# Ledger of designs, part 28: VHH binders against Extracellular exo-alpha-(1->5)-L-arabinofuranosidase ArbA (arbA)

Target 1, 316 residues: Extracellular exo-alpha-(1->5)-L-arabinofuranosidase ArbA (arbA), of Cellvibrio japonicus (p95470)
Amino acid sequence: KQVDVHDPVMTREGDTWYLFSTGPGITIYSSKDRVNWRYSDRAFGTEPTWAKRVSPSFDGHLWAPDIYQHKGLFYLYYSVSAFGKNTSAIGVTVNKTLNPASPDYRWEDKGIVIESVPQRDLWNAIDPAIIADDHGQVWMSFGSFWGGLKLFKLNDDLTRPAEPQEWHSIAKLERSVLMDDSQAGSAQIEAPFILRKGDYYYLFASWGLCCRKGDSTYHLVVGRSKQVTGPYLDKTGRDMNQGGGSLLIKGNKRWVGLGHNSAYTWDGKDYLVLHAYEAADNYLQKLKILNLHWDGEGWPQVDEKELDSYISQRLK
Short names: E, the ipSAE of ESMFold2; O, the ipSAE of OpenDDE; V2, 0.75 times the mean of E and O plus 0.25 times the DockQ between their complexes.

## First folded at step 19 (VHH; framework vhh_sonelokimab_d1)

Design x2 (from r1 with S31Y; at its last look DockQ between E and O 0.66; V2 from the best seeds 0.00; counts 0 for: pae E 5.5 > 2)
Fold by OpenDDE, look of step 19:
Structure x2 (fold): chain B 316 residues (1-316), chain A 121 residues (1-121)
Amino acid sequence: as target 1 above (316 residues)
Amino acid sequence: DVQLVESGGGLVQPGGSLRLSCAASGFTFSYYVVGWFRQAPGKEREFIGAISGSGESIFYAVSVKGRFTISRDNSKNTLYLQMNSLRPEDTAVYYCAADQWYRSWGDSDYWGQGTLVTVSS
């Protein structure tokens, strides 16, 4: 049986890999080989104390985690939100270790990093992703729909925006200015993830619609910049903040609606991590780990055939 | 046809206990995160708790933590809610729901018809 995750991110502690997924309390799996996965824990046993203040109709799902190691600690970012609304917030919980058997194992919620409010903010505080630039400054990219994807500088504690605040718009799709600001609109972009590679920062983003099983239209696009703040240009030179984006992978009849990726360099190899809906299994979302390659011009490439060859195993 | 059918509701004294059941059919129960909600008259629907497909991950609202226990039996396609130390404010229609690990309960959810729980002296 495959691991059925949504919005997967990964990290490693020692010789153990950990996988984090959207869900009640953020589900955590562990693995020694990134193929066989075992349930490890959840980050939360109860709702964050602030969740219902941010989202009165909070329904137990914590969205789209990212995991970041910094100065010996693990920072797990997560989102509280509701579909179609930007009444949302990104929070962060911190742990000394990811091993539940360790006496030091304890998730400590540090609270809200940012909060989006309808009519005030033309962005949605979901889908956090962390990146450190070449100077060691840590940034968070996030967003969906509305005005698109944003990037801001984190403070030294990685728990709040730095002051003075520095924000950047890094990607967006067309949206009518006449649309009610509380509405998500037609700009189907979300789930930013930035990878530093070679001379560039690569911004991955998901276009289309997720979470609709066989009707999902998720696919991945990419742009790059020599600066973490952008502009991120696609292969044609079009700015992602002006609707640009080069198709990386779309999927096929067997694997549809793939997206919400992360990307990593492990042991000198690059990987693309994402979920895809498997047609043969009633479109249950599955974990995919694909090899990430680079062409002669430095653009990322993946082999769609690996969607069939990588098969995760969920162990009891 | 997909069905979620709640049972076990009724009248109970404050401090009493009830055990609700939700019988699922028409879909692959083990593929779904399942959970409980409640709605009191004139109030918004409130999340109570959820349990992962394997049953290993259980998540609760703060309002019920320590008093309510969620469990499931995949062999019986059944979700349970053990309610202890019931209070008048627990009075509501209780609903079970199913979701396939999507971002939230909503577009892909299945819902039961609800069962009334009344806590009154």
Scores: ipSAE 0.603, ipTM 0.850, lowest interface PAE 0.9, mean pLDDT 94
Fold by ESMFold2, look of step 19:
Structure x2 (fold): chain B 316 residues (1-316), chain A 121 residues (1-121)
Amino acid sequence: as target 1 above (316 residues)
Amino acid sequence: DVQLVESGGGLVQPGGSLRLSCAASGFTFSYYVVGWFRQAPGKEREFIGAISGSGESIFYAVSVKGRFTISRDNSKNTLYLQMNSLRPEDTAVYYCAADQWYRSWGDSDYWGQGTLVTVSS
């Protein structure tokens, strides 16, 4: 059956696929075929120890997970934030297996990776996504509004920035210097995800015009670079740090507000994973796993008709 | 239209128990994460816990874990909060809410009007 998800990411262990979603404690689903999903577990049964310090009004939601396999471990990155402010932090919890029936199954929280503070930082520490470069260095991209999307080197155990630190701006939209640093501003960009394909790294980002969670609409843009650190250029050669970004996919009347994608190569085929809001089902957000195709110039494409491959049939 | 109605609030002595109910109508109850919040006078709204649409997954704030129990009955479209070992600090207006699985609970979610719980003797 199809599942309601927000900010979906997925991975596999053995013959089983696991899907992670924003929500109270991070909801986890499993599937043998990426079509039929069932509830598996929550990553947290109660808040991370630092959550109330970052967000005094913490409401159980852990945001925008990413899942990364490294040296036999599963790293689940997650975000804690306050509405409308960049009082935020990205944390990481680690497990040896995703199978809840295993005696080794235990999420061990490793605490904060990075934290943003209003007026100290002109970036927002949410929306992590992990990419390894061609030399085995692991990087985290992140960001939402403010000064845009950033990328930094992770340390060897993947729990904090490397020392010496190396940070890069990879995408941003214009923001007035007169805007108070505590305000999100008009730069409607978030949710980076980087996929390595052929000679390029492809940066996907979500762009939007207005922010009301139930009524929000998003669309996806892409740029590419031969270096994981950028510059990421769109199809016309415009730098994503200067407002560049080529449209990858937007919603249709049935499926509104495409957002927060991940992308994978599995079994020789490429996929785009995201959520979309189903108009016919009270705008509940639904999982979409779409085929990524590549044109003759090496740019990704998605057939919007694939959005309509599922019509809601829900469990009672 | 959509309606969430809390009931079961009242005055209780410290150490006592209360059971709150939240009756839902106007939407497909089993599709939503539902949860409890409370707001004491002069304080910001505090998250208490949430339960998944199927009831299989429950999350509790540390302040209430072990004392409060959340449950739901999808055949009756009702959410429950069993509160045990009540303390004066539990005095608040208690709200239920239904979440469309977004990043936070907000104006796009369905909210009840609240029921007052007073713990004093």
Scores: ipSAE 0.223, ipTM 0.661, lowest interface PAE 5.5, mean pLDDT 85
ESMFold2 (binder alone), look of step 19: mean pLDDT 83; pTM 0.841

Design x3 (from x2 with D99L; at its last look DockQ between E and O 0.76; V2 from the best seeds 0.00; counts 0 for: pae E 3.3 > 2)
Fold by OpenDDE, look of step 19:
Structure x3 (fold): chain B 316 residues (1-316), chain A 121 residues (1-121)
Amino acid sequence: as target 1 above (316 residues)
Amino acid sequence: DVQLVESGGGLVQPGGSLRLSCAASGFTFSYYVVGWFRQAPGKEREFIGAISGSGESIFYAVSVKGRFTISRDNSKNTLYLQMNSLRPEDTAVYYCAALQWYRSWGDSDYWGQGTLVTVSS
C-alpha cells in the first residue's frame, strides 16, 4: 500500500526523514529510506484557537504545510482556509525535534503569520513555502489564484513579516479586473516553491485545478531568477508574473493532476517531491519522489517514467 | 449507491452521554477521512472532528475537545462519536461525512442524512 499524501513536504532529522501532508492536523510520516513510510504523528490534535476567527466556516482542514529548519528548530507552516475563498491565514508551529519519542517533542503554535481578507487583499494566504537567500534572509512565498503568488520577507523569528515589510509579486495568471475581488477567478496558479540551485532561484508553481480526482488538471511549471525576489523568467524569457512559466511535468493517463511540489537537494542529489492522483486506484493521491536533473542550460528536468517506478510503501 | 447513515441520536439530560454511529456503504471507506458535523437551528454547520483513513490521526474542534471522542472501525465501515458531558448547546442535527482527503470538505464529500441530538432537562 502506498502512502496517500497531499501537498507533501519533507525534511530530515538525523537518520530519519519526515513527510508532512495536508490531513487531520497535518499528518506526519517518518522513513529511513524515503520509500517505506510509517505514521509518526499529527502536528495538531485540535484546531488552532484562531482558526474560526479567520474562517468562520472552518471545517477542520489544515492545508499545505511547509517545514523549515532554522537555528535548531523546526518551523511548520500551515494554512487555514476554505475552497474558493481567500478568508485565509498562514500559521506556524514550532518544535525542537520531530521525534515523538523525544522528551523535547512539543509543537508550540506561534499563531498567524499572515492573513488574507476578502475585498482587502487580492491574494490568498495559503500554500506557504520557505526559502533562504544567499544572504541568510528568510522569505515566504505563498498564494493561489486571485493576484497570484507573493513573496515577503520574514522577521528574525520567522513568525511574522519583517518590518518594514517587503513584498513581491512573483507569479500570476490572467484575471479580469472586473471580477469581484472576493472571487478566486480564472488564474489557476498556486503552491509556489523556490529552490536555490547554481546561479539561480527556481520558482516552481502548480497550474490548473487540484482536488478533482480524474478531472484534476494540475501540472508543474518553472521559472528562474538570479534574485530571490525575481523576476522569475521561463525558458522563453517571459516573466512568471506576466503569465510566464515553462512546463516541467504534466503527468499522464495513469498519474493525473500532479503538483504542489517541493524540491530538495539531499546528499548532492536533487529531488522533486509532489503528489499525483493514481487512475488505477480511484485517483487516490500518492507521494512521488522524482529525480531532478538539469539540462545544459540549467533548466530542471524530470523523467515522467519515474512516476511509475517510485512506489512508496505505507508501513504499520 | 453511496450511503452514510447516522444513528444513535435522541433526547438526553445535561451531563449525559450518547454514542452516535455512522454506517458507510458504497465506497472504499478506508480511503476516506471521515468526520462529524452538527447544525443547530438557525446556525451554520459546525465541524466537530475528523479521523484519518487508518484511524491514526484524529482532529477535534475546540468546542468538543475533551468531551467528544471520534473513532472508526474500518472492518465495519463505521464511524463513531462518543459524546460525554453533553450540554444544551450541543443540541443539533449531527452529520457524518466522508472525504477522500484532498484539501477540504466540499462537493466531493459524502454526507449522511443526520441524526437529532437534543440535550434538555
Scores: ipSAE 0.660, ipTM 0.855, lowest interface PAE 1.0, mean pLDDT 95
Fold by ESMFold2, look of step 19:
Structure x3 (fold): chain B 316 residues (1-316), chain A 121 residues (1-121)
Amino acid sequence: as target 1 above (316 residues)
Amino acid sequence: DVQLVESGGGLVQPGGSLRLSCAASGFTFSYYVVGWFRQAPGKEREFIGAISGSGESIFYAVSVKGRFTISRDNSKNTLYLQMNSLRPEDTAVYYCAALQWYRSWGDSDYWGQGTLVTVSS
């Protein structure tokens, strides 16, 4: 059977790859080859102590992780939220190793990084992704619906915004000013991820709706900038804060929707990691790891035929 | 096509135990995160816990940790909830659900019809 994931992110420790997914307590799998996967652990056995204060309707699920290695530590960022609401927060838990057999293996929760509140904030504090710029400053991108995707500087410990704070809008779709601020709205954009390649930072974003089986419209767009803070421009030069975004990949008849990508350079090659909904298997979400290629103008490309050729295997 | 049928509810005295079952059909049971919820009269559904498709990852609400145990038997397509040290506030209709690995509960999840647990006398 394939590996069912939602919001997949990955990192490597030694010769072992670790995959993190939305699931009970943030599900963790491990692999030696990025094809054959075993269950490893979960990051949480019960909710963070602050979860119900932030989201009173908390349903026990932790969402949309990102994993980042910095100075010998592993930082796992996660979201607490409810569907259709921006009563949300991004938290962080830290570990010295990802190997559960190590005596040093212990997730130590560091609490809330940022929190969004309906009516107060026109953004939704979920879908974190970490990027370091070429000066060593670490940033978090985040966002889902509302006023779109944001980027802010992290402090030196990577657990809170830097002081003084520095925030940027990096992508958004049009939202009616007549819409009540408590509503998610029609600006179907979320799940930013930034990859540095050559002279550019590439911002990937998910447009459309996930999570609707055959009605899912989720697909990936891209823009780029020479500065991590933007502006991110698509292939036609349109700003992603003004509705720009060049199609990178969309679903097909077999894989109806896809998105919430991460992107990595491993051993000199570039990869796009995402989930896709399989029509033949009740539209369940499956892990995809695709080769990321670059055209002569420096834009990323993915061969859609690889959706069929990457088949993960869940080991017992 | 998809069915989830809870059973095992009933009347129990405080401090007692019950074991609920949820029989699943119409889908590949082992691929789904499944979980338990409860709803007391006039209240919203409350999350109790969830268990991964393999049964290896189990997550509990703080309110029931240490008293309730979730398990599954993939060969029988059945989810279980063992409830111990029951209290009057555990009185509710208990539902099982099959999760499609989404970030929140919604129309794409499958729900049972519920089984009533009453803790009194």
Scores: ipSAE 0.394, ipTM 0.718, lowest interface PAE 3.3, mean pLDDT 88
ESMFold2 (binder alone), look of step 19: mean pLDDT 82; pTM 0.826

Design x4 (from e1 with S31Y; at its last read DockQ between E and O 0.43; V2 from the best seeds 0.61)
Fold by OpenDDE, fold request of step 25:
Structure x4 (fold): chain B 316 residues (1-316), chain A 123 residues (1-123)
Amino acid sequence: as target 1 above (316 residues)
Amino acid sequence: DVQLVESGGGLVQPGGSLRLSCAASGFTFSYYVVGWFRQAPGKEREFIGAISGSGESIFYAVSVKGRFTISRDNSKNTLYLQMNSLRPEDTAVYYCAADQYWGKHSWGDSDYWGQGTLVTVSS
């Protein structure tokens, strides 16, 4: 049996890898080899105290985690929302260790980082991703649909926007300005993730629709910038804020709904981490860890064949 | 055909206990996150809790934490809700639901829903 995950992110503590996934309370798995995975814990046993305040119709979904290590602590960011609405918030919970057997193991929720409000905000506070720039400033990218993907400076504690606040729009798709601001619209873009590599910051984004089994159209696009704030340009020089984005991976008849990726450099090698739906297995979401390569122009590439060769193992 | 069928509802006194079951058929039960909801008269549907496909990851609403326990038996394609220390405000129709991805969608778009079973807590 393979580990089933959605919106996967990873980090390492000592000799142990930890995988975080959308799931009941944000599901956490551990591994020594990034192939064999065991259930470790869930970040939340109970809904955050503020969840229903943000989303009165909160239905238990904590979405799209990101994990970030900073000054010896682990920061887990997560989303509270209602589907199709931007009544949302990104929260953060912090732990000293990821090992549940440790006496120091305790997730402490620090509360809301940002909140989106219908009619006020033309963005959706979901799908957080953390990146540190060359100066050590930590940023959060986020977003889904509406006005697209955003980036802002985090404060020193990584729990709130920095003051004074600095925000940037980093990617968009077409949306009618005449559409009700409370509506998600047609801009099928979400799940930003930024990787620093070489001379550039690479912005990965998911286009299309997920969670529709064989009808899913999710795929990954990428742009790059020499500055973390952008502009992020695709291979043709088109700004991602102007609908740009170069296809990285789309999948095939066997693997659909690919997306919501993370990307990492581990021990000098680069990896793309994502979920994909396996057609032959009733479109069950599977973890995929693909080797990330770079062409002569510095653009990322993956081998689609690795969708077949990487096979996780869920251990009891 | 896909089916979720709740059972175990009934009348119980405050402080009492009740165990609900949800029998699933027509789909690969173990592939789905499954959960419980309830709806009281004149109120919106309320999330109670959910359990991952493997049964290891469980998540509860604040309103029921410490009193309700969710479990599943994949060999029997059954979801359970053990309700202890019941209160009058727990009176509602209880529903089970199954969602394959859990993902970035609400339970409103859940794959499958049961018809519900009535739980009445009254002295």
Scores: ipSAE 0.853, ipTM 0.924, lowest interface PAE 0.6, mean pLDDT 95
Fold by ESMFold2, look of step 19:
Structure x4 (fold): chain B 316 residues (1-316), chain A 123 residues (1-123)
Amino acid sequence: as target 1 above (316 residues)
Amino acid sequence: DVQLVESGGGLVQPGGSLRLSCAASGFTFSYYVVGWFRQAPGKEREFIGAISGSGESIFYAVSVKGRFTISRDNSKNTLYLQMNSLRPEDTAVYYCAADQYWGKHSWGDSDYWGQGTLVTVSS
């Protein structure tokens, strides 16, 4: 009876927490306590009108949301993609409130932020995650397979890249030299998320593959940088653009496929939010909210036993 | 063994209605996002819509929104498609599909698929 989520992100409005998940139309849950969750709404009832232009074989791919509050508005970023292709785009829809009972509750789609095209781009425009730097500049990280994870400046209204554009590569894994640029390739990296803590930006990334039940290899790595643009270095000083990444958490026999995390500071405490596949329950994807702790060298740690102790409850 | 079996197809006049069923067996139905696709001759398979395991989150292709309704009955392991205001362009073989991971793994040839049921809309 746990909450079934994939690619979870969260935010708070007033006394209510809202959780966004990949699912039909981007599924939204609400909670007063981050443990007991009710279905709230879906962000989309139908595909964006541009979805089939971007992805001609579009089959309902609204994935990998991120939710960001800015100047009294809620920005929900989402992904349109096709199976095995980087014919993809990240879009954004905006709401004044997350409370469906409010007369102001209305998702207003603002269209495409960025788009990837096979052969033109060695990156895949999915898996957005938003971070603001110390100067108030807002950035989007994104990426899945191909040439890895990218970061670019957003414009002032957060709907497009800034002009002039500024883009950075922040993490990537090696591709096979025999692969055509139009193919995803063997570099199993995706789903960036950046958290500012102390003097550092921490880049979390998912390595491996989701969605294969007990054969899922998805796990989380981390690197850090004093600049939001990188370079992000792991514990041994290796650059994440050169295959660096220190293990944060991986699966065990009970919980597999850990990945696509977000991370937050709430009320002075730090949290890692992710999905995990429960072996005892047919590998269903379950919400996990784990405490982030910091070792004496400033690296994040999670207690893997919290995978067993955090149990969400789906109400209604 | 996993089976998805569509039924309820047939010949219908334009403007008519038809209800398709998809009976599921060999897996725990309520654990899966399930959905409908169709394929007309000479065209790619077209997404129609999907419904979450609980039945609460439903998403439709724009081509069918307002005319088609997806529902499921987890006690009977059955997915339904109610088709109203049918048009000749709705003529296709209709497939149901089930996917446990509505995430990075799209509806592909490795998911569970039915064999299809033919719907013909002709005057």
Scores: ipSAE 0.694, ipTM 0.879, lowest interface PAE 1.5, mean pLDDT 90
ESMFold2 (binder alone), look of step 19: mean pLDDT 82; pTM 0.836
OpenDDE, look of step 19: ipSAE 0.721; ipTM 0.880
ESMFold2, look of step 20: ipSAE 0.458; ipTM 0.769
ESMFold2 (binder alone), look of step 20: mean pLDDT 82; pTM 0.834
OpenDDE, look of step 20: ipSAE 0.757; ipTM 0.893
ESMFold2, look of step 24: ipSAE 0.673; ipTM 0.873
ESMFold2 (binder alone), look of step 24: mean pLDDT 82; pTM 0.833
OpenDDE, look of step 24: ipSAE 0.769; ipTM 0.896
ESMFold2, fold request of step 25: ipSAE 0.694, 0.563, 0.152; ipTM 0.870, 0.822, 0.631
ESMFold2 (binder alone), fold request of step 25: mean pLDDT 83, 83, 83; pTM 0.838, 0.842, 0.842
OpenDDE, fold request of step 25: ipSAE 0.629, 0.648; ipTM 0.848, 0.854
ESMFold2, last read: ipSAE 0.619, 0.177, 0.655; ipTM 0.845, 0.631, 0.852
ESMFold2 (binder alone), last read: mean pLDDT 82, 83, 82; pTM 0.836, 0.839, 0.838
OpenDDE, last read: ipSAE 0.657, 0.698, 0.591; ipTM 0.856, 0.874, 0.836

Design x5 (from j6 with S31Y D99L; at its last look DockQ between E and O 0.59; V2 from the best seeds 0.00; counts 0 for: pae E 6.8 > 2)
Fold by ESMFold2, look of step 19:
Structure x5 (fold): chain B 316 residues (1-316), chain A 122 residues (1-122)
Amino acid sequence: as target 1 above (316 residues)
Amino acid sequence: DVQLVESGGGLVQPGGSLRLSCAASGFTFSYYVVGWFRQAPGKEREFIGAISGSGESIFYAVSVKGRFTISRDNSKNTLYLQMNSLRPEDTAVYYCAALQYWSRSWGDSDYWGQGTLVTVSS
């Protein structure tokens, strides 16, 4: 069965696929075929020890996971936040296996990776996504509103920024003086994800507003760079730090908004994973796994008709 | 229209037990994450715990884990909170909430009940 998800990411261990979702404790589902999903476990039975310090109003909802495999370990990054403020932090918990029946199955929280503090920081420490470059350096992208999307080097054990630190701005929205008040405003950008394909790094980003029922404007844009650090340029050559971003997919009347994607290559094929708001089901967010195709100039494409080829199933 | 109605509050001695109910209507209950919050006098609202639509995933705040049990009955559209070993610091107005899946957190377009008072009096 398909699942209702928020901010989906997934990975494979052996013959089993694992899907991670925003929710209380980060909800984990499993599948043998990416079509029929069942509940597997949650990463946390109670809040991370630091959650209330970072966000005094923490409500048990851990946000926007990313899952990354490195040297035989599974790194699950997650966000703690309070709505409307950048009092946020990204943490990481680690497991040797994703199979809850294994005697080695145990999430070991490694604490805060980065933390944003209002007035000190011009960025919001949520929405992590991990990418390794051609030299084996591992980076974290992150961000939501404020000063946009950032990228920084991770240290060798992937739990903290590297020393010395290296940080880059990779995308942000800026409103021109000519923009009328009815247009999507500046800072409506979040949820970066970077995929390496061929000679390029492709930065996907979510533009618009989630969480407004039928008025959600959330959609996906893309840019690319030969360097993981950017600049990421869209199809017209415009820098994503200067409002660039080529439309990859937007909603339709049945799937009114969509975003917060991940992207993967499995068995020689490329996929885009995202959530979409289903009009026929009270605009609830549903899992979508779309084929990601590449045109003759190396730009990604999806067929929006595939939004209808996979239907969500409720949690068991 | 969506409605959440808490019941079962009252006066309880320290060490006692109480079971709260939250009756839901106006939406497909089994599709939603639902949870409990409380607000003590002069304090901000505190998250207590949440339970997934299927009931398989249950999350508790550290302050109540081991003393409180969250459950749901999807056939009756009802969320429950069993409160054991009550302490004076558990005195609060208790709220149920249903998380709309288009929301990222409970503070964004959630449905909330009106609350039921629990008083733990020595």
Scores: ipSAE 0.148, ipTM 0.617, lowest interface PAE 6.8, mean pLDDT 85
Fold by OpenDDE, look of step 19:
Structure x5 (fold): chain B 316 residues (1-316), chain A 122 residues (1-122)
Amino acid sequence: as target 1 above (316 residues)
Amino acid sequence: DVQLVESGGGLVQPGGSLRLSCAASGFTFSYYVVGWFRQAPGKEREFIGAISGSGESIFYAVSVKGRFTISRDNSKNTLYLQMNSLRPEDTAVYYCAALQYWSRSWGDSDYWGQGTLVTVSS
């Protein structure tokens, strides 16, 4: 059986890879080879104390984690939200180790990083992704729909926006100004992830709709910038904040709704990590790890055929 | 056919205890995250907690933490909810569920029981 995850992110501690997924209390898997995965733990034993205040309909699913290692600690960012609403918040929990067998293993929730409020905020506090710039400043990108994707500077302890606050709009799609501010709208963009490579920062984003099985329309687009704050331009020179974005991968009849990616450099090799809905398995979403290549102009490329060749295994 | 059947509901006094069971059939029970929900009249369905396939990892709602205990017996394909220190506000129909479609929420594509009524009243 393949690993069925959503919004996957990964990190490594020692010789062990850890996979984090959207789910009740955040699901964690471990692997020695990034193929065979074993259930490791859940990040939360109890829902965040503020979850239902932020999202009254919270049903236990914590969304779209990102895992970031900083000064010997693991920062796990997560989202509390509901479909179609921007009554949301991104929180962060911190651990010394990812090994549940360690005596130091303990997730300590630090609370809300940011919160979106309907009618106040034209953004949605979900889908966090962490990136450090060349100066060591750590940033969070996030967002979905509404006014698009945002980027802000984190404070030194990575738990709140830095003061004074610095925010940037980094990507968006067209939205009617006449639409109710509480509505997500037609701007089907979410799940930012920034990778530093060569001379550029690469902003990956998911366009389309997720979580609809065979009707999912997720696909990945990319732009790049020499600055982490943007502007991120696609291959044609169009600003992602002006609706730009170059198609990276869309999928096929066998694998639809590809998206919510992360990207990593491990041991000198680059990887694209994402989920895809498998037609042959009633469109259950599966983990995919694809090789990330670069063309002569420095743009990322993936081989769609690898969707068929990479097959994760979930071990008992 | 996949089935989840709750049992153990009934009338109990405040401060009392009750143990619910959820019998599963028609799928590989041990591979699924399973959980409990409840719905009171006129209120939205509320998540209570979920337990991993192996039973080693449990996730609780704040509202029931310390009072309710979730457990499972994979040899019997059964999920349990031990409810202690019951309060009138715990009155609801209680549902068990198995997470089939791994997405961002529990939904109609997941397996659900028919529910069992728990009434806490003096």
Scores: ipSAE 0.788, ipTM 0.906, lowest interface PAE 0.6, mean pLDDT 95
ESMFold2 (binder alone), look of step 19: mean pLDDT 82; pTM 0.828

